VH-VL binders against Type III pantothenate kinase (coaX). Designs and how they scored, part 29

Target 1, 235 residues: Type III pantothenate kinase (coaX), of Pseudoalteromonas translucida (q3ijv0)
Amino acid sequence: MKLLIDVGNTSLKAKLWQNEQVQACDLNNLPWHAITHVIYACVGRSELLNAILAQAAFNSISCFEAKVTKTLGGLTCAYEHFNNLGIDRWLALIASFTLYPNKACIVVDAGTATTIDVLNCDGQHLGGWILPGLDLMTRSLTQNTQRVFDDENTPFTNQLGINTPNGLKNGALVATIGAINQAKPYLNDKNTQIIFAGGYGSLLQQQFKESIFDPMLVIKGLNYWYELDENSNKL
Short names: E, the ipSAE of ESMFold2; O, the ipSAE of OpenDDE; V2, 0.75 times the mean of E and O plus 0.25 times the DockQ between their complexes.

## First folded at step 13 (VH-VL; framework fv_vorsetuzumab)

Design n5 (from m3 with heavy chain S35N T59N; at its last look DockQ between E and O 0.76; V2 from the best seeds 0.00; counts 0 for: unsure alone 74.8 < 75)
Fold by ESMFold2, look of step 15:
Structure n5 (fold): chain C 235 residues (1-235), chain A 120 residues (1-120), chain B 111 residues (1-111)
Amino acid sequence: as target 1 above (235 residues)
Amino acid sequence: QVQLVQSGAEVKKPGASVKVSCKASGGTFRTYAMNWVRQAPGQGLKWMGGIIPIFGTANYADAFKGRVTMTRDTSISTAYMELSRLRSDDTAVYYCARGYYDRGFYFDYWGQGTTVTVSS
Amino acid sequence: DIVMTQSPDSLAVSLGERATINCRASQSVSYRGNSYMHWYQQKPGQPPKLLIYAASNLESGVPDRFSGSGSGTDFTLTISSLQAEDVAVYYCQQWHSTPYTFGQGTKVEIK
């Protein structure tokens, strides 16, 4: 069994991996007797991560940090300076490449930022975009203008707003939908899969027919990163 | 700057126990493992175990298991090591050392050491 | 337990000359690109001080005359040009498996 840890900008997510499935875990009661490896990725600092890695060390369990590379298996990163791509974006690409073989993918991670990455059916990452996330879009206006205000009970919808909270929230959603639609011309394959992850991934998925929401996409990518990296080292 | 300050030297009789404290300052206490390493006179270093304050879990070297207890008090950023049923060969300097995980698990800051003398 | 054996037990080196300390583990302490081995310096009357982590990475504030190399079971600490302040005992330490173990130490003196 593997322990998979994704440290985001605002939180740490930890899951167990066994039998090709993601399982929940309790950080205060990890089954160290069954864990063989800890695989992690870190986009921000986490002192809690340091504590978990120390616990692994005390149990003689090896820990591996996922890193971006120009290539991994058949997957190729678009960035010339590949280390500039966020590890969370790379992991989402790895998971999409592995779970949807021979499919072109538009990969959307809707967290603090919304990232959109385009992957063709041959495993070539074509690049992508970084947008403010839905909450950040909303807060940027309420914090930087005098007349724009928010109502926490007002939902995000794709309709024209008829009051200020509607205009604010619906505008953020519509802008995000528009950016995702602009990614489609880079792929002219009927076999294109749109994949959503992140806290607003379910909301965005509802706006796109035949799309998928996978809240564990980055966690799965972490496992596949380890498997693909291990195989490369054996060659 | 991280600093680890240990309690003062102690003289004990065989069969007694000793409790050494290690107070951390200038850094985070809760999430960094606190290790204990001893050094007998003229000898090398021996790892005794460690504790991770946020989890409260302690991990002991087998040589000391059953005689050592490692605890912490997060409210005063202090770790403790208690060694019971003392023998003359427990005479040593006892160090606390902060464990940090960054591309490896290493002891980046050490206390000044606490001399424990066990004599009949 | 993984036994860490240093050689030599002591060495005397002229000022400005190269000092080399070897450390052998009883089993591999490297795995998949990670080396589970560190070097510490202990000057008389002081606690140990980290010099090199993960076999070859120099700790912040350590002079660049110190370097580490090796993998698997065999590791080397090198002081390229010995200075007076380098007189100390040097320890290798594995963290591959608990209990973490140290080498017996190598005393470095000025010849």
Scores: ipSAE 0.775, ipTM 0.922, lowest interface PAE 0.8, mean pLDDT 91
Fold by OpenDDE, look of step 15:
Structure n5 (fold): chain C 235 residues (1-235), chain A 120 residues (1-120), chain B 111 residues (1-111)
Amino acid sequence: as target 1 above (235 residues)
Amino acid sequence: QVQLVQSGAEVKKPGASVKVSCKASGGTFRTYAMNWVRQAPGQGLKWMGGIIPIFGTANYADAFKGRVTMTRDTSISTAYMELSRLRSDDTAVYYCARGYYDRGFYFDYWGQGTTVTVSS
Amino acid sequence: DIVMTQSPDSLAVSLGERATINCRASQSVSYRGNSYMHWYQQKPGQPPKLLIYAASNLESGVPDRFSGSGSGTDFTLTISSLQAEDVAVYYCQQWHSTPYTFGQGTKVEIK
């Protein structure tokens, strides 16, 4: 059993990995006797992480921090300065590469920011885009314009807005959809898999046929990073 | 800067108990492991155990199990080490040391030490 | 328990000369490219001070004349140019498994 930890900007997420599945866990009651490794990634900072790693150390459990590299197994990062790629994006790519072998992928993580990354069938990351998340898009307009107002009860839809709140939210959604669609021409493969993650991942996924939503994509990426890293070090 | 300040020297009789305190300042106490390492006169260093304050979980070296108790008071950022059934060979300087994990677990800050003398 | 053995027990080195201390673990303290070995300096009447962590990483504030190397069971602390303030006892320490254990120490003196 592996303990997987994703330290975000606002929160620490911890999951157990066992039998090729992500399992929930309680940080106050971790099964340390069954944990063999801790794999973690840090987008943000968390003091709680220190305590968890110390607990691992007391149990003689090795901890590994996931890092962005230029290559990992068959995966190649598009960034010349690969350290500038967010670890969350890298982990999403790793997961996509692993879960969908030999398939081109468009990986979308929709949270505070919406990231779109393109992976070809050979494991080459081609690059991507960073967009304001849906909430930031709507908020930016309501904060800076007198006539644009939002309604919390107005849903995001891809329909034309017939009032200001609809126009605002729907505009944000279709802009994001458009950005995702702009990724398609970079891939020659007709069998491209679109993968969504993040808080708005499910919403966006509904707009794309044959796409998938995986809320644990980044977490899974931690495990797969470890596996690929292990294999790389054996060579 | 993180500072660890320990309680003063102790003189005890065999069979007695001693409780040493370690107060942390200049950093976060709750999420860093506090460890205890002792050093007999003219001898090397021996790890006794550690505690993670936020969880209250302690890990002891086998050599001290049953005689050592590590506790903490998070409200005052203080760790405690109590050693019972004292023997003459427990005479040593006792250090508290903060544990930190960065590509490994090590002791980055140390207290000034507490001399414990066990004599009849 | 993992036994850490340092060599030599004592070392006299002239000022400006290189000092080398070795530490051998009874079993490997490395795992997947990481070495779970640290070095400490202890001056008389003072607590130990961290010098090197994870075999080769210099702790902040430590002079660059200190360096660490090694993997597996064999590790080395090197002082490239011994200074007067470097007179101390040096300890290696493993954290691969509990209990964490230290070497017996190496006393470094000026020749």
Scores: ipSAE 0.874, ipTM 0.959, lowest interface PAE 0.5, mean pLDDT 95
ESMFold2, look of step 13: ipSAE 0.759; ipTM 0.914
ESMFold2 (binder alone), look of step 13: mean pLDDT 89; pTM 0.909
OpenDDE, look of step 13: ipSAE 0.873; ipTM 0.959
ESMFold2 (binder alone), look of step 15: mean pLDDT 88; pTM 0.899

## First folded at step 15 (VH-VL; framework fv_vorsetuzumab)

Design p1 (from n5 with heavy chain G27Y; at its last fold request DockQ between E and O 0.88; V2 from the best seeds 0.85)
Fold by OpenDDE, fold request of step 16:
Structure p1 (fold): chain C 235 residues (1-235), chain A 120 residues (1-120), chain B 111 residues (1-111)
Amino acid sequence: as target 1 above (235 residues)
Amino acid sequence: QVQLVQSGAEVKKPGASVKVSCKASGYTFRTYAMNWVRQAPGQGLKWMGGIIPIFGTANYADAFKGRVTMTRDTSISTAYMELSRLRSDDTAVYYCARGYYDRGFYFDYWGQGTTVTVSS
Amino acid sequence: DIVMTQSPDSLAVSLGERATINCRASQSVSYRGNSYMHWYQQKPGQPPKLLIYAASNLESGVPDRFSGSGSGTDFTLTISSLQAEDVAVYYCQQWHSTPYTFGQGTKVEIK
């Protein structure tokens, strides 16, 4: 099995990869004897990562950092300066490319920021958008306006708001939905898979028919990155 | 700046035990492995083992298993190496060294060394 | 255990001249483009100091006259222009498998 580590801005997420599945793990009790490789990506910084890599080292396990490249297998990054693309976005694309072969994809990662990336059926990343996440959208208004207030009990819906909290949250949601829909004209609508990830991925997924929510999309991307990278080096 | 300060020289008799300390500063002690490497007089370097403070897990070289114990006190950022059943051939300078992983595991900072002399 | 063998055991080089130290591993210490070989410098009465990590990466603060190369089983440390302060014993070290092992050392002196 492989140990997959995603170092985010706020937290470190570690999972085990075995039998083509993501499994939960305890960092204090990792099955090092069964781990063959560590694959990790760093969007943020974590000192805990150092400890984990050290443990891997004590077990003579090689660790690999996932990085953005211009190409990876059949996948091509849209950015001229590919290093400027977030590794989390790249991993999501890699996962999407691998899981949905020969399909165009709209990849949405909805967290602190909401990222929307477009992938055509040929593995070409066409680009995307970065939006404030839903919480950031609502907080930005409540913090900067005296008349706009929120209620923690008010849900995000796509309905018209008839009060200020509903207007605020629903506005954020429909704005995000609108942004996602703006991606559709770049692809053939009949053969496009929309994939959601992130904390608000499930919520957004409910707004799009035939879409999928994969909370482990980025993590899966780590494994697939490794596999694609390995294959590239064999050539 | 990263500093590793070791305890002073030790003189021991055969069969005794020695415990060397290594106090770390200038970095997060808990999340970096601390290793021990010894060097006999006029000889090369030999890795003894290491400990990851946050987990408390230690890994020892086979040559020292059963005689060496590595511990840590995270409250004072100090690592310890205890070697028991000392023999004359254990006479050496003992180093603590921080381990770091970047495209491989290596020792990027070292203590000043502790001389341990085993004599009858 | 992986045995690390350095050559030569000692080297005398004139100031400003190139010094070359070789290290051979008993088995490959490279994997998927990474070489798990490191170089250390030890001056008399001092602890070892990291010079090169992962075969060819210069540690921060180390002069650029030091360089490392190699892959698989054969590695080289080069000092392009030997300086007086470079008089020391140099060690290679592998991480590929436990226990981590060092070369026997190469003593570099001024000719």
Scores: ipSAE 0.899, ipTM 0.970, lowest interface PAE 0.4, mean pLDDT 96
Fold by ESMFold2, fold request of step 16:
Structure p1 (fold): chain C 235 residues (1-235), chain A 120 residues (1-120), chain B 111 residues (1-111)
Amino acid sequence: as target 1 above (235 residues)
Amino acid sequence: QVQLVQSGAEVKKPGASVKVSCKASGYTFRTYAMNWVRQAPGQGLKWMGGIIPIFGTANYADAFKGRVTMTRDTSISTAYMELSRLRSDDTAVYYCARGYYDRGFYFDYWGQGTTVTVSS
Amino acid sequence: DIVMTQSPDSLAVSLGERATINCRASQSVSYRGNSYMHWYQQKPGQPPKLLIYAASNLESGVPDRFSGSGSGTDFTLTISSLQAEDVAVYYCQQWHSTPYTFGQGTKVEIK
């Protein structure tokens, strides 16, 4: 059993990996007797991570931090300076490449930021975009203008707004949908798989027919990163 | 600045107990492991155990199990090591040390040491 | 128990010359490219101080004259140009398997 930890900008997500499946865990009662490895990635800071890694150390369990590389297996990073790509984006690409082999993919992680990455059917990452996430889009206007306000109860929809909270919320969603649609021409492929992750991934997925929502995409990518890296070390 | 300040020297009789404190400052005490290492006169370093304050779980070296208790009080950022049934060969300097994990687990900050003398 | 054996036990080196300390583990303390072995310096009358972690990584504030190398069972601490303030006892330490052990120490003195 592996312990997989994704440290994001606002939270830490930890899951167990066993029998090719992601399973929930309780950080206050981790099954250290069954855990063989801890694999983690950091885009942010978490002092709780320090404590978890210390627990692993007291149990003589090795911990490995995922890093971006120019290539991994048949996957190639678009960035010339590949370490500038966020590790969460790389892990999402690894998972998409592994789960949907030989498919072109548009990979959308809708968290604090919304990232859109384009992967062709040959495993070449073509690049992508970083947008403010839906909440950040709305807060940027409410905090930096005098007349725009937000209502926590107003949902995001793709309709024209008929009041200020609707205009704000729906505008953010429509802008995000538009950016995703603008990624499609880079592939020129009718069979592109669109894959959504992150807190707003389900909402965005509902706007695109035949797309997939995978809330554990980055966590799965972390496991596949470790498995692919382990195999390369055997060579 | 990370600082670990230990309690003062102690003189004890065989069979007694000693409790050494280690007060931490300059970092988030609850999320970093605190370890205890001793050094007998003219000898090297020996790991005794450690505690992770947020979990309260202590881990002891086999040589000290049954005689050592490691605790903490997160409200005052203080770790404690208590050694019972003292023998004259427990005469040593006792250090607290903060544990940190980066590609391995190591002690990046140390207390000044507490001399414990066990004599009749 | 993993025994960490340092050589030599004592070393006298002229100022400005190279000092080399070896540490041998009774079994490998490395796994998948990570070495669970660290070096500490203890000056007279002071607590130990971290010098090098994970075999070869220099701790912040440690001078460039210190370096670490090795993997598996054999590790080396090198001081490229000994300074007066480097007079100390040096310890290697493994955190691979319980009990977590230190080497016996190497005393470095000025010749």
Scores: ipSAE 0.787, ipTM 0.931, lowest interface PAE 0.7, mean pLDDT 92
ESMFold2, look of step 15: ipSAE 0.752; ipTM 0.907
ESMFold2 (binder alone), look of step 15: mean pLDDT 90; pTM 0.916
OpenDDE, look of step 15: ipSAE 0.883; ipTM 0.964
ESMFold2, fold request of step 16: ipSAE 0.762, 0.747; ipTM 0.920, 0.915
ESMFold2 (binder alone), fold request of step 16: mean pLDDT 90, 90, 90; pTM 0.912, 0.913, 0.909
OpenDDE, fold request of step 16: ipSAE 0.897, 0.899; ipTM 0.969, 0.970

Design p2 (from p1 with light chain G33K; at its last look DockQ between E and O 0.75; V2 from the best seeds 0.81)
Fold by ESMFold2, look of step 15:
Structure p2 (fold): chain C 235 residues (1-235), chain A 120 residues (1-120), chain B 111 residues (1-111)
Amino acid sequence: as target 1 above (235 residues)
Amino acid sequence: QVQLVQSGAEVKKPGASVKVSCKASGYTFRTYAMNWVRQAPGQGLKWMGGIIPIFGTANYADAFKGRVTMTRDTSISTAYMELSRLRSDDTAVYYCARGYYDRGFYFDYWGQGTTVTVSS
Amino acid sequence: DIVMTQSPDSLAVSLGERATINCRASQSVSYRKNSYMHWYQQKPGQPPKLLIYAASNLESGVPDRFSGSGSGTDFTLTISSLQAEDVAVYYCQQWHSTPYTFGQGTKVEIK
């Protein structure tokens, strides 16, 4: 099995990959005797990652860091300077490309930031947007303006606000929905797959018919990155 | 700054045990591996094993299994290596070395070394 | 155990001239794009000091006259213009599999 590690800005997520499925693991009791490879991506700092990689080394297990490339297995990155694309966005595109072959996709990762990336049915990444995530949108106003407040008990909905917490929360959601809708005209396909990931992915998915929520999208992308990169580097 | 300060020189008789300490400072002790490497007089370097403090697990070279124990105390940022049933050919300088993983697993900081002499 | 064999055992080089040290592994210490070997420098009475990691990457603060190359079983360390402070013993070390092993060392001296 593979150990897949996604180091984000605020947390480290680790999962096992076996039989084409993602499985939970306990970092304090990893099954090193069964692990064959460690595959990881790092967008933030993590000393815990260093400890896990050292443990892999002591077990004579190779570790591989995912990197952005201009092309991978028929997928093409839109960025002229492709190294500037966040690795988490690239992994989400790889997963979407692999899981929904020959399909146009709008890929939305709703975490600390909300990222929206557009992928056509030919494997061309057309680009995308970076927005503040829902919590960051609301905190930016409560921390930087007077009289805007959050009562910590008001949900996000798509309705007009009739009090300050409503206006704050619902405005953030409506702005995000609007941005996602603006991605649709870049694809001439009547049936585009919208794919949501991240902590607010489920909430956003509920706003779009026939969309998919995949909380393991980036982790799956990490496995597919490794498989596609392995084929390109056979030696 | 990263520093690894080892305990002082030891003189032992065959059959005894020795415990060498390595006190770390200037970094997060619990998340970096600590390795032990020895060097007999006029000889090269030989890896003995290592420990990852956050997990508490140790990995030993086969040549030392059964005689070596590596431990740590995270409250004082200190790693320990104990070698038992000493023989005259265990006379060596013993180093602790921090393990760092960045595009490879290498020993980036070393202690000053602890001389252990086993008189036959 | 992977045996690392260096050549030569000792090397005398004139100041300012090139020094080349070879290291051969008993089996491949490369996989995909990765080479699992490092070079260390050790001066008398001092602990070893990392020079080059992953075959070719210079450690911070190491002069660019040092370079490393090679893959698989055969690796080289090159000092392009030997300086007085480079007189030391140099060790290669594999980390492909435990136990991690070092070469026997190459003593570099001024000719």
Scores: ipSAE 0.770, ipTM 0.915, lowest interface PAE 0.8, mean pLDDT 91
Fold by OpenDDE, look of step 15:
Structure p2 (fold): chain C 235 residues (1-235), chain A 120 residues (1-120), chain B 111 residues (1-111)
Amino acid sequence: as target 1 above (235 residues)
Amino acid sequence: QVQLVQSGAEVKKPGASVKVSCKASGYTFRTYAMNWVRQAPGQGLKWMGGIIPIFGTANYADAFKGRVTMTRDTSISTAYMELSRLRSDDTAVYYCARGYYDRGFYFDYWGQGTTVTVSS
Amino acid sequence: DIVMTQSPDSLAVSLGERATINCRASQSVSYRKNSYMHWYQQKPGQPPKLLIYAASNLESGVPDRFSGSGSGTDFTLTISSLQAEDVAVYYCQQWHSTPYTFGQGTKVEIK
């Protein structure tokens, strides 16, 4: 069993990995005797992480921090300065590469920011885009104009808006959808898998046929990073 | 600045107990492990155990199990090490040390040490 | 327990000369690309001070004349140019498994 930890900007997420599945866990009651490794990534900082790692150390458990590299197994980062790629994006790519072998992927993580990354069938990251998340898109307009107002009860849909709240939310959604669609021409593969993650991942996934929503994509990426890293070091 | 300040020197009789304190400042006390390492006169360093304040979880070296108790008071950022059934060979300087994990677990900050003398 | 053995027990080196201290673990203290070995400096009447962590990483504030190397069971601390303030006892320490254990120490003196 592995402990997987994703330290975000606002929160620390911890999961257990066992039998090729992500399992929930309680940080106050971790099964340390069953944990063999800790894999963690840090987009942000967390003091709690220090305590968890110390507890791992007391149990003689090795901890590994996931880092962006130029290559990992068959995966290659598009960034010349690969350290500038967010580890969350890298982990999503790693997960996508692993879960969908030999398939081109469009990886979308929709949270505070919406990231879109393109991966070809050979494991080459081609690059991507960073967009304001759906909430930021709507808030940016409502905060800067008196004429544009939002309604919390108005859903995001891809339909034409017939009032200001609809126009605002639907505009944000279709802009995001458009951005995702713009990624398709970069892939000459008819067998492209679109993968969604993040808080708005499910919503966006509904707009794309045959796409997948995986809320644990980044977490899974931690495990797969470790596996690929381990294999690379054996060579 | 990280500081660990320990309690003063102790003189004890064999069979007695001693409780040493370590007050931490300059960092988040709750989320860093506090360790205890002792050094007999003219001898090397020996790890006794450690505690993670936020969880209250302690880990002891086998050599001290049953005689050592590590505790903490998070409200005053203080760690405690109590050693019971003292013997002459327990005479040593006792250090508290903060544990940190970065590609490994090590002791990056140390207290000034507390001399404990056990004599009849 | 993992036994850490340092060599030599004492070392006299002229100012400006290189000092080399070795540490051998009774079993491997490395895992994958990581080596779970640290080095400390202790001056008389003072607590130990961290010098090197994870075999080769220099602690902040430590002069770059200090360096660490090694993997598996054999590790080395090197002082490239010994300074007067470097007179101390140096300890290696493993964190591979509990209990964490230290070497017996190497006393470095000026020749």
Scores: ipSAE 0.887, ipTM 0.965, lowest interface PAE 0.4, mean pLDDT 95
ESMFold2 (binder alone), look of step 15: mean pLDDT 90; pTM 0.920

